VH-VL binders against Glycoprotein 24A (csbA). Designs and how they scored, part 20

Target 1, 102 residues: Glycoprotein 24A (csbA), of Dictyostelium discoideum (Social amoeba) (p16642)
Amino acid sequence: MVDLKITLVNEDGESTISGKGHPLPAPLIFPPIYIFRFTQYQTEGKLWDKNEFQIKSGKIEFDGEEYDIPESKGTWSKDDEENAIDVNLHLFRPPEKFFPKN
Short names: E, the ipSAE of ESMFold2; O, the ipSAE of OpenDDE; V2, 0.75 times the mean of E and O plus 0.25 times the DockQ between their complexes.

## First folded at step 19 (VH-VL; framework fv_burosumab)

Design V4 (from U1 with heavy chain S100D; at its last look DockQ between E and O 0.09; V2 from the best seeds 0.00; counts 0 for: pae E 8.3 > 2, placed apart)
Fold by OpenDDE, look of step 19:
Structure V4 (fold): chain C 102 residues (1-102), chain A 119 residues (1-119), chain B 106 residues (1-106)
Amino acid sequence: as target 1 above (102 residues)
Amino acid sequence: QVQLVQSGAEVKKPGASVKVSCKASGYTFTRYYMHWVRQAPGQGLEWMGIIDPSGGSTSNAQKFQGRVTMTRDTSTSTVYMELSSLRSEDTAVYYCARLDRYYGAFDIWGQGTMVTVSS
Amino acid sequence: AIQLTQSPSSLSASVGDRVTITCRASQGIDSALVWYQQKPGKAPKLLIYYASRLESGVPSRFSGSGSGTDFTLTISSLQPEDFATYYCQQYYNYFTFGPGTKVDIK
C-alpha cells in the first residue's frame, strides 16, 4: 500500500480521494479501465455523493508519478468485508500516459 | 464482410484543405474507434489521430494539432478527416483504420487515399 | 513521446530462411506492441498484437516475442509471399510506428 491520490473534475467541480491505495487487476481493454482500492482514505467533493458519475478530466498521483485521466465514467463501491473502497475509471479515450498495469 | 472504403485521390494547392472520407460496413460502426494514418511516398507509417465510437472525442498527434479535424457520421457509418493548411510535405497516402476493441491494433484498413499537394 | 526503432532497416534472405526483426522502444511499454506487414501499393496487414498474439488468418510461421523495451518478429521459414516491409507499433502511450524493416527475398 502506497499513497494514492485521484483528482476528478466534472460539472460540479473538483473531487478527490486520497490515502493508502493500490491498483487492482483490470481487463485488458482499450481504452483501459483503471481500478483502485483504497484503505484509510479521505474524500472531498460532490462526486462521492453518487456511486456513478461522469468525468471530464482528472489525474492520478501514485508513487511519485502523475497520470492523466481523460473523459471517463467513474464508479465506486465499498467493500465492507475488507473495509475498503474501490474506484473504477472507464476511460473513453486513450490517456496521454497510461497508468501501469502492474 | 468488414471493410473500410475511402474517398478518391485528391490534388490540392498549398494552403488548401482536404477532407477524406472513410465509409465502414460489415460491423457495428458505433462500437469501434477509428484512426487515421498516413504514409508519404517511400516512407513509413505515421499516426495522425483517433476518434471514439460516438465521435464525441478525438485525440491527435501533436504534430497535427490545430490542423486536423476528425468527425463521425453515425447515420452513414462514415468517418472524415480534414487536414488544413496543406503543404508539400502532406503529400501522402492517407488510411483510415479500425481499432481492435480490446487492443491498440489496427485490424481493418481502408484502401488508402492519395493526397498530392503541389503548387 | 515513445519512439520505436527497428533493426535492421532492410535485409535480404532466401526462401526457407529464419528471419528475425527487432523493435526497440524508448521506454517500457509492457506488451503493448503490434506488428504489421505491408506490401507495395497495399494497406498494412495486422500480424501480431499484444507482442505475441497471432492475428486470425496469419500463418503460424510468424511469431512475436518480447516485453518491456525489446521485441522481435520472427518468420520461421521465409516464403516468397513474405516479401514486404514490416512495422512495429506501440499503443502504450498513444500510437507510434517503427521506421519499418524491408525484407527482400533472394
Scores: ipSAE 0.051, ipTM 0.749, lowest interface PAE 2.5, mean pLDDT 93
Fold by ESMFold2, look of step 19:
Structure V4 (fold): chain C 102 residues (1-102), chain A 119 residues (1-119), chain B 106 residues (1-106)
Amino acid sequence: as target 1 above (102 residues)
Amino acid sequence: QVQLVQSGAEVKKPGASVKVSCKASGYTFTRYYMHWVRQAPGQGLEWMGIIDPSGGSTSNAQKFQGRVTMTRDTSTSTVYMELSSLRSEDTAVYYCARLDRYYGAFDIWGQGTMVTVSS
Amino acid sequence: AIQLTQSPSSLSASVGDRVTITCRASQGIDSALVWYQQKPGKAPKLLIYYASRLESGVPSRFSGSGSGTDFTLTISSLQPEDFATYYCQQYYNYFTFGPGTKVDIK
């Protein structure tokens, strides 16, 4: 089941990660970094060959909602023990559709 | 129950510095960014900068770069804003404001601190 | 930096009037716009976030609309407590405020 899909475009082309995942609560840092955790996933594209990357554009799809990623940067980290990936996106415009105000 | 309480009004001379405090209560202090916004008499709102209370990292608007310093004390849940080399145009009400965690809206504001700079 | 303009800069209105305030951004900001109300001697109060979402406890006579560059705050029937200055604010790239629109009693 694919709950979360992130598409990222850089100078090397399009890369994707998709699978079972969700946004984590936003950490209090500035500029903001938003974390998307995947516990079951498939990756495609060259962007994932590096731990740090520039983003020209992209898209986040979660629970039927979409967010267009502006020019930004990101990182990723892999937890082999849990077979999980955290994708960290530096987004000045919050992906607010995924985080309704309480 | 959530509130921001600021220090009292100040009168300063040109060239001096002022330090305004903002004490947070009713929420987890380190989970929300704190901002400073000022308003000259009869004028609009002007964003000054942001502090992350958990790590103390700051970013200031370019207009105030080099003159504004923001710090925090996590043991008292207090943020401080210091503005140096004061000029008459720095006369304003200074607000601290909490940034919503998911939207870029300031949902809680301090009562404001009037700083008057006169020669 | 993204500049915001507001129109009109001031207006006079009577209780019961429909009031419309416009905010325009110098570039597209999607729906990353916020509206505040401020009364003399008081801190701003959050009214609308994400262009059109009403903050909890704000009366339903307030509404927001728009996306991209053009945004509108509407008060469907002015009440005595609504005489104030209204500010828009963007958060698409850092934070900037509009210059304000003063709503006075006629």
Scores: ipSAE 0.008, ipTM 0.644, lowest interface PAE 8.3, mean pLDDT 86
ESMFold2 (binder alone), look of step 19: mean pLDDT 94; pTM 0.947

Design V5 (from U1 with heavy chain L99Q; at its last read DockQ between E and O 0.86; V2 from the best seeds 0.85)
Fold by ESMFold2, look of step 19:
Structure V5 (fold): chain C 102 residues (1-102), chain A 119 residues (1-119), chain B 106 residues (1-106)
Amino acid sequence: as target 1 above (102 residues)
Amino acid sequence: QVQLVQSGAEVKKPGASVKVSCKASGYTFTRYYMHWVRQAPGQGLEWMGIIDPSGGSTSNAQKFQGRVTMTRDTSTSTVYMELSSLRSEDTAVYYCARQSRYYGAFDIWGQGTMVTVSS
Amino acid sequence: AIQLTQSPSSLSASVGDRVTITCRASQGIDSALVWYQQKPGKAPKLLIYYASRLESGVPSRFSGSGSGTDFTLTISSLQPEDFATYYCQQYYNYFTFGPGTKVDIK
């Protein structure tokens, strides 16, 4: 796994999740859906208080690169068996720079 | 050199199926989406669908849903497109095209495969 | 689905002319627009991506502009090798192509 950080901005301000994580396969839908799984993670901000949230903007930091997140709808769920969290981002439009395939 | 090499021309009768292959070389096959696009004689380009070569998942243009099947073989770095229930209006050049890593642009194209459907 | 139109459908021009081709989307597509060049018997060749960014190896006489619904491809000084058909393509919601603009020798 490599270091992964996602920063999301909504009406409640800035929220983050960071840790050891990687992208997961997502349905081939366009604009795309991004799915990330984190282990050994930390969360900050109020966005994580709900399982579903609106996103005005954000960014993904992965492998030394940045990728923008446009206006989106997000969800998250915890996998208690693996002590992991999945973050799903349903983009409402294409970003300037797509997060690349694995 | 990055390239996509397609199978040769086909002549088919109405009602038959055709399967076109597209072999990739010079890059990591599973890291790029692949598309199929066709062009009838003297006409414009028509998007048919997309395949993710790493897992084999696909999404087809609504016009072709139910008639087109896309598959891949990662051991040979090859994608396939099969079009069934052929009719004369399916006569076209069929292209495979690689999507660029960060954009929705097709940066590498195969040479095209002519498929002719005639009685 | 998002429809693209192109104008004009064809044009005649001389070497050295400035040529402009337009592409219009049926709804806003931000900058998710691509331009291709296609010569007879050949596959399309990528020219411009993200509305205005020049693909590597494409001559600087080609440029793209626009966002939203209206987009333009410009060839600042037409060369003999530029006689071809030009297509726009959107990727805002799935993928569609414009009908093409043929650029002929006058």
Scores: ipSAE 0.831, ipTM 0.940, lowest interface PAE 0.6, mean pLDDT 94
Fold by OpenDDE, fold request of step 21:
Structure V5 (fold): chain C 102 residues (1-102), chain A 119 residues (1-119), chain B 106 residues (1-106)
Amino acid sequence: as target 1 above (102 residues)
Amino acid sequence: QVQLVQSGAEVKKPGASVKVSCKASGYTFTRYYMHWVRQAPGQGLEWMGIIDPSGGSTSNAQKFQGRVTMTRDTSTSTVYMELSSLRSEDTAVYYCARQSRYYGAFDIWGQGTMVTVSS
Amino acid sequence: AIQLTQSPSSLSASVGDRVTITCRASQGIDSALVWYQQKPGKAPKLLIYYASRLESGVPSRFSGSGSGTDFTLTISSLQPEDFATYYCQQYYNYFTFGPGTKVDIK
C-alpha cells in the first residue's frame, strides 16, 4: 500500500479521502471502474454521508502521480473486520489520463 | 527494444480453432493492457478484445463473444488469443497491440499473424 | 457502439503537399481519438493520441486536431515515406477504428 488521496467534487462541494490505499481488481469496462481500498484513512466532506453519490470531477493522487476523474458515479462500503473502506468509481467518460492498474 | 513478437502463420479448416501467441519484451509486462486487432485482406482494422495486465479480466467485442478467449502468462510475458469455430471470414492478419499506460492508444504492435481459413 | 467514418477514403498527393484527413464519430468522444499510419505488410504505427498529442519519434509534420465528433490529421508537407493508409481510433467507449484513408502518390 501507498499513500493515496482521492478528491471528489459534486453539488455539495469538495470531499476527500486520504490514507494508505491500493487499487483492487475491477470489472474490465470502458469507461473504466476504479476500486480502491483504504486501510488507514481520513475522510472530509459531505459526500461520505451517502453510500452512493454523483461526481462532477475529481482527481486521484497515488504514488506521486495525479490522475483526473471525470463525471462518475461513486459508492463506498466499509469492512469493519479489516478496518478498511472500499471506494468504487464508475467513470461515465474516459479520463484524460487513465489510472493504471499496476 | 520494446517489442511484441507473434507466432507464425496458421492455416485452418472451417470449424477449427486457432491460438495465436504474442511475446512481449523490453518492458514491464504486468503494467499494460493488451489488445487484439485483426485485419482481413485489403480491409481495415477491427478491434477484437482486451485483456487486463493481470490477465484476470477480459472484454471482447460483441461480434466475437463466445468465440474468442484471451489469456496471458506472466512467467513468459506472453499473451494468447484463441478463436474458435473458425469461418472463412476469419481469414485475416491478427495483431496484438499494447495499450499505452495512460491512454487508449496502441503504442506497440506485434508483427501480425496471418490466419487463413479455407476448406 | 461508436462508429467512425473517414474522409476521404483515398487521395492522391505529391511530395510537399499539405494533406488533411478527417475522422468523424457517431457521437461525442471528447478527445479520446488516436491516429495510426499503416504501410503495406506492416503493423500500424501510432502517430497521434488524445486527439492532438504527437507520439514520441513521430515527425512534427504530423499533427492532430479536433474534439467531440470531428477530428483531423494533417501532414504539413508530405514526404515520400508518408504514402500509406491512415486510421483513426476511438477509446471513449471501448475501441473502434475508422475505415482508413489511403494516401497514394500522384
Scores: ipSAE 0.889, ipTM 0.958, lowest interface PAE 0.5, mean pLDDT 96
ESMFold2 (binder alone), look of step 19: mean pLDDT 95; pTM 0.963
OpenDDE, look of step 19: ipSAE 0.835; ipTM 0.943
ESMFold2, look of step 20: ipSAE 0.788; ipTM 0.931
ESMFold2 (binder alone), look of step 20: mean pLDDT 95; pTM 0.961
OpenDDE, look of step 20: ipSAE 0.834; ipTM 0.943
ESMFold2, fold request of step 21: ipSAE 0.818, 0.825, 0.009; ipTM 0.937, 0.938, 0.617
ESMFold2 (binder alone), fold request of step 21: mean pLDDT 95, 95, 95; pTM 0.962, 0.962, 0.963
OpenDDE, fold request of step 21: ipSAE 0.859, 0.779; ipTM 0.946, 0.933
ESMFold2, look of step 23: ipSAE 0.824; ipTM 0.939
ESMFold2 (binder alone), look of step 23: mean pLDDT 95; pTM 0.963
OpenDDE, look of step 23: ipSAE 0.717; ipTM 0.917
ESMFold2, last read: ipSAE 0.007, 0.692, 0.814; ipTM 0.638, 0.915, 0.935
ESMFold2 (binder alone), last read: mean pLDDT 95, 95, 95; pTM 0.962, 0.962, 0.962
OpenDDE, last read: ipSAE 0.884, 0.869, 0.872; ipTM 0.957, 0.954, 0.950

## First folded at step 20 (VH-VL; framework fv_burosumab)

Design W1 (from V5 with heavy chain S54E; at its last look DockQ between E and O 0.05; V2 from the best seeds 0.00; counts 0 for: pae E 8.5 > 2, placed apart)
Fold by ESMFold2, look of step 20:
Structure W1 (fold): chain C 102 residues (1-102), chain A 119 residues (1-119), chain B 106 residues (1-106)
Amino acid sequence: as target 1 above (102 residues)
Amino acid sequence: QVQLVQSGAEVKKPGASVKVSCKASGYTFTRYYMHWVRQAPGQGLEWMGIIDPEGGSTSNAQKFQGRVTMTRDTSTSTVYMELSSLRSEDTAVYYCARQSRYYGAFDIWGQGTMVTVSS
Amino acid sequence: AIQLTQSPSSLSASVGDRVTITCRASQGIDSALVWYQQKPGKAPKLLIYYASRLESGVPSRFSGSGSGTDFTLTISSLQPEDFATYYCQQYYNYFTFGPGTKVDIK
């Protein structure tokens, strides 16, 4: 079962990450950073070869909901001790469906 | 070697302004948010505001709204904080601090700049 | 604004003691909690982020726990170099610091 899938498009084409994932807390100030932690994941595509990237477009799929990612930027880091990846997205429009409201 | 180096101590009179600089080195300046935090003598830490060095956007603590201006110069990798209408209670050490990329933790701090406001 | 309190405000302990410092938030902040150590005349130093994760280079005798409103920093075996003031900080909504806990070595 896949809890979370993120599809990102850049100059090198389409890249994906999918698996068990959940949001992590992020500052609730402008500009916001939205953090998704993945465990038990699979990656495809060239975007993941760099730990920082520009995004032309993309999509987040979580809990039966979708969010279309506009032009933006992001980063990722790997935590080998937990076998986890954090994907950080700098989004102009909040993916409010996936994060707690204040 | 990642570091933040701040400008030197300043002495000001009430009603004046002060501008403190914070020069970043050893990392990509525009990829990390920068914060300003102050500490009055013998007191705790007080958050003042955040700047995104890429675009220059800022958000200030409500207490300082209208009195603090944060700017940056990407060509010198430097952030500035200007505090206006100084009062004696603004006497403090002022720190710049880099926010970590993934969490709201401040992983690198400048050495601090003492600003003394006295008549 | 989210208020943080810390207890105790100060404590004295012997080398080798287990020291526990608490931080309480005025509302739920999930795990958006950070711990810093500050020695006199120095900038704060990051110890723990995301409530329980140890920053690189921080000794393993430091640990953090908690979520929601109640958080704990523990020093499992106090050392002479741990004499400092410890601050919690939240980043769930804006940024605020706790008032600090001063740890003195007996």
Scores: ipSAE 0.008, ipTM 0.634, lowest interface PAE 8.5, mean pLDDT 86
Fold by OpenDDE, look of step 20:
Structure W1 (fold): chain C 102 residues (1-102), chain A 119 residues (1-119), chain B 106 residues (1-106)
Amino acid sequence: as target 1 above (102 residues)
Amino acid sequence: QVQLVQSGAEVKKPGASVKVSCKASGYTFTRYYMHWVRQAPGQGLEWMGIIDPEGGSTSNAQKFQGRVTMTRDTSTSTVYMELSSLRSEDTAVYYCARQSRYYGAFDIWGQGTMVTVSS
Amino acid sequence: AIQLTQSPSSLSASVGDRVTITCRASQGIDSALVWYQQKPGKAPKLLIYYASRLESGVPSRFSGSGSGTDFTLTISSLQPEDFATYYCQQYYNYFTFGPGTKVDIK
């Protein structure tokens, strides 16, 4: 795992999750879905108060690179078996540069 | 150099199946999506489907749902497209084309495979 | 499904001419638009991606512009090797090609 930081923005402000994480396989659809698993993480912001949220914009920082997140729908859930948290980002439109999930 | 080399021309009867191969070289095979696009004689380009870098997932155009199967062999760096229940209107040049993980453009194309369906 | 149209379907031009081809989407696709060049008997060649990004190795006389529903491919000064058919392609929602624009020599 590597350092992963996701910054999400909506009408309520900015929220972040950061820690040790990696992308997971996602369904092959376009616009794409990004799925990330964190095993160690910290969250900030109001988005995490609910499991589903709308995203106006955002950014993924992974392995020294940045990737924009356009308007999207986000969800998160805990995987107790793996002691991890999964973050799902369903993009409403394609960004200029996709996150290389595969 | 980066290239995609496709299998040779095919002649099939209606109702038969055809399997076209696309062998990749010169790049990391598992880092790119692969698409299949066909072109009937004198017509435009038609997107058929996509397969992910590992070959674990595919997505086909609705027109070809249930009739097209895309597979990927990482050991030989080859992608396959099988089209069943062939009909005359399937006569076309079939192309494989790779897509970067980062962008939505098809930057490298195979040379094309002519498939002729006739009774 | 998102549909693309192109205008004109064909045109005749001379070397040195400025050529403009239009691609229109049935709905907004932001900048998720690609341009390809295809010559007879050959596979398409990538020219422009993300509406205006010039692919590496493509001559600077090619340029793309537009966003939303209307896009344009421009060849500032047509060269002999530019006579071909040009296709636009969207990747906003899966993938669809325009019908193509054939550029013939006058």
Scores: ipSAE 0.829, ipTM 0.943, lowest interface PAE 0.6, mean pLDDT 96
ESMFold2 (binder alone), look of step 20: mean pLDDT 95; pTM 0.963

Design W2 (from V2 with light chain N93S; at its last look DockQ between E and O 0.27; V2 from the best seeds 0.00; counts 0 for: pae E 8.0 > 2)
Fold by ESMFold2, look of step 20:
Structure W2 (fold): chain C 102 residues (1-102), chain A 119 residues (1-119), chain B 106 residues (1-106)
Amino acid sequence: as target 1 above (102 residues)
Amino acid sequence: QVQLVQSGAEVKKPGASVKVSCKASGYTFTRYYMHWVRQAPGQGLEWMGIIDPEGGSTSNAQKFQGRVTMTRDTSTSTVYMELSSLRSEDTAVYYCARLSRYYGAFDIWGQGTMVTVSS
Amino acid sequence: AIQLTQSPSSLSASVGDRVTITCRASQGIDSALVWYQQKPGKAPKLLIYYASRLESGVPSRFSGSGSGTDFTLTISSLQPEDFATYYCQQYYSYFTFGPGTKVDIK
């Protein structure tokens, strides 16, 4: 099943990554970089061909909630030890619906 | 039992500096951003800046660039705000405030520190 | 720089009245808006976050609404302890506060 889906739009069109994943705890660096970890995933689109990308718009879907991504930038990286991919989004407005208050 | 306790009131002359402390207790100090907000007598609230206590990085409101320095001491769970080149307009109550983990709301505030700048 | 305005700047009301305070942002801020209550000599107190979510321990007579540029704080039945100044704050881009709305006893 798909627990997490991220759709990103740039000048070349729409790209997606979807699969089993979850957000990591919010970082304390401001402006924060939000990390979405995928342990199983499928990708589509040209954006994933590079490790760094510009985002014109997008959407994050997690646990029945949605977050509209404003103009921003991001990166992705592999965590070979966990066999996982981290998608790092530089979001000026936090995706607060994905995090319980504590 | 989550608290922010600030240092006591200060009276300063124009041109001096003031350094206000804010000691956190009852929570993990390095997991929450800390902010400084001031309020002149009878006036509204004015955001001054933010410090990440984990690494000590800061971002200050443009109005205070070059005059405010924020630091922290993780061993004492304390943040500091130093305002230099004081003038009468800097007379205000200075608050430290904890940013909630996931919302841009200040959920815990210090009691405030009155700084009076008078000749 | 996102500016916030509040209206009215001051109002007088009686216990039991319905009070409505508005906050307007100079640009869209989605739901990145917070409301605080402040009594004289005290630090501000968090009431509402994310435009409409009630902070724990805040009475249900307080409610928030709005998205984008126009936001409202409503007190459905004003109580004696509600006489205070109310501030909105945005966190869409850095942090700014509205100028405040003072609610006085009529």
Scores: ipSAE 0.007, ipTM 0.636, lowest interface PAE 8.0, mean pLDDT 86
Fold by OpenDDE, look of step 20:
Structure W2 (fold): chain C 102 residues (1-102), chain A 119 residues (1-119), chain B 106 residues (1-106)
Amino acid sequence: as target 1 above (102 residues)
Amino acid sequence: QVQLVQSGAEVKKPGASVKVSCKASGYTFTRYYMHWVRQAPGQGLEWMGIIDPEGGSTSNAQKFQGRVTMTRDTSTSTVYMELSSLRSEDTAVYYCARLSRYYGAFDIWGQGTMVTVSS
Amino acid sequence: AIQLTQSPSSLSASVGDRVTITCRASQGIDSALVWYQQKPGKAPKLLIYYASRLESGVPSRFSGSGSGTDFTLTISSLQPEDFATYYCQQYYSYFTFGPGTKVDIK
């Protein structure tokens, strides 16, 4: 796992999740779905008050690279068995630069 | 150098199946999506489907759903496309094409495999 | 499904000419548009991605422009090796190709 930071912007403002995380396999759809698992994380912002939310914009910082997040639908859930949190981002349109699979 | 090398030409009867291979080299095979695109003689390009880097997921054009199967063999860096229930209109050159890492562009193509379907 | 059209379907030009090919999408696709060149008996070759970004190794005489629904591929000064068929392709929603534009020698 590496340092992962996701910044999301919606009508409530900016929210972030950061910590140790990695991408997970996602259904093959275009525009894509991004799934990230965090094992250690901190959250900021009102976005996390809901398990499902609309995203206007955002960015992913992973392994020294930055990737934009366009308008999307987001969800998050905790996996107690794995002691982790999963963040799902379903993009409504393609980003300028795709987050790579590997 | 990065390249995709496809299997040789095929001649099939209607109703048969064909399996085309695409061997990748010169790059990390498991990092890139692979596409299949075909081109009937004298016609344009037609997207068939996509397979993820690990081969665990595929997505096919509606036109080919139920008739096309894409697979990957990581040990040989080879992608396969099998098309069943062949028809005369399936006669075409079939291409494998690598999807660029960051964009929706096919940056590397195989040389193409001619598949002829005739009774 | 997003449909692409191209104009013209074919054209004749001379070496040194400025050539412009248009690609139109049935709906807005932002900049998710790619251009390819294909010569007879050969696989397509990537020219432009993200509407206007020149692929590495492609001559600078090629350029792409546009966003939304209307896109153009321009060859500033046509060279002998540029006679081919050109295709646009969208990746806004899955993947589809334009019908192609054949550039012939006048």
Scores: ipSAE 0.845, ipTM 0.945, lowest interface PAE 0.6, mean pLDDT 96
ESMFold2 (binder alone), look of step 20: mean pLDDT 94; pTM 0.950

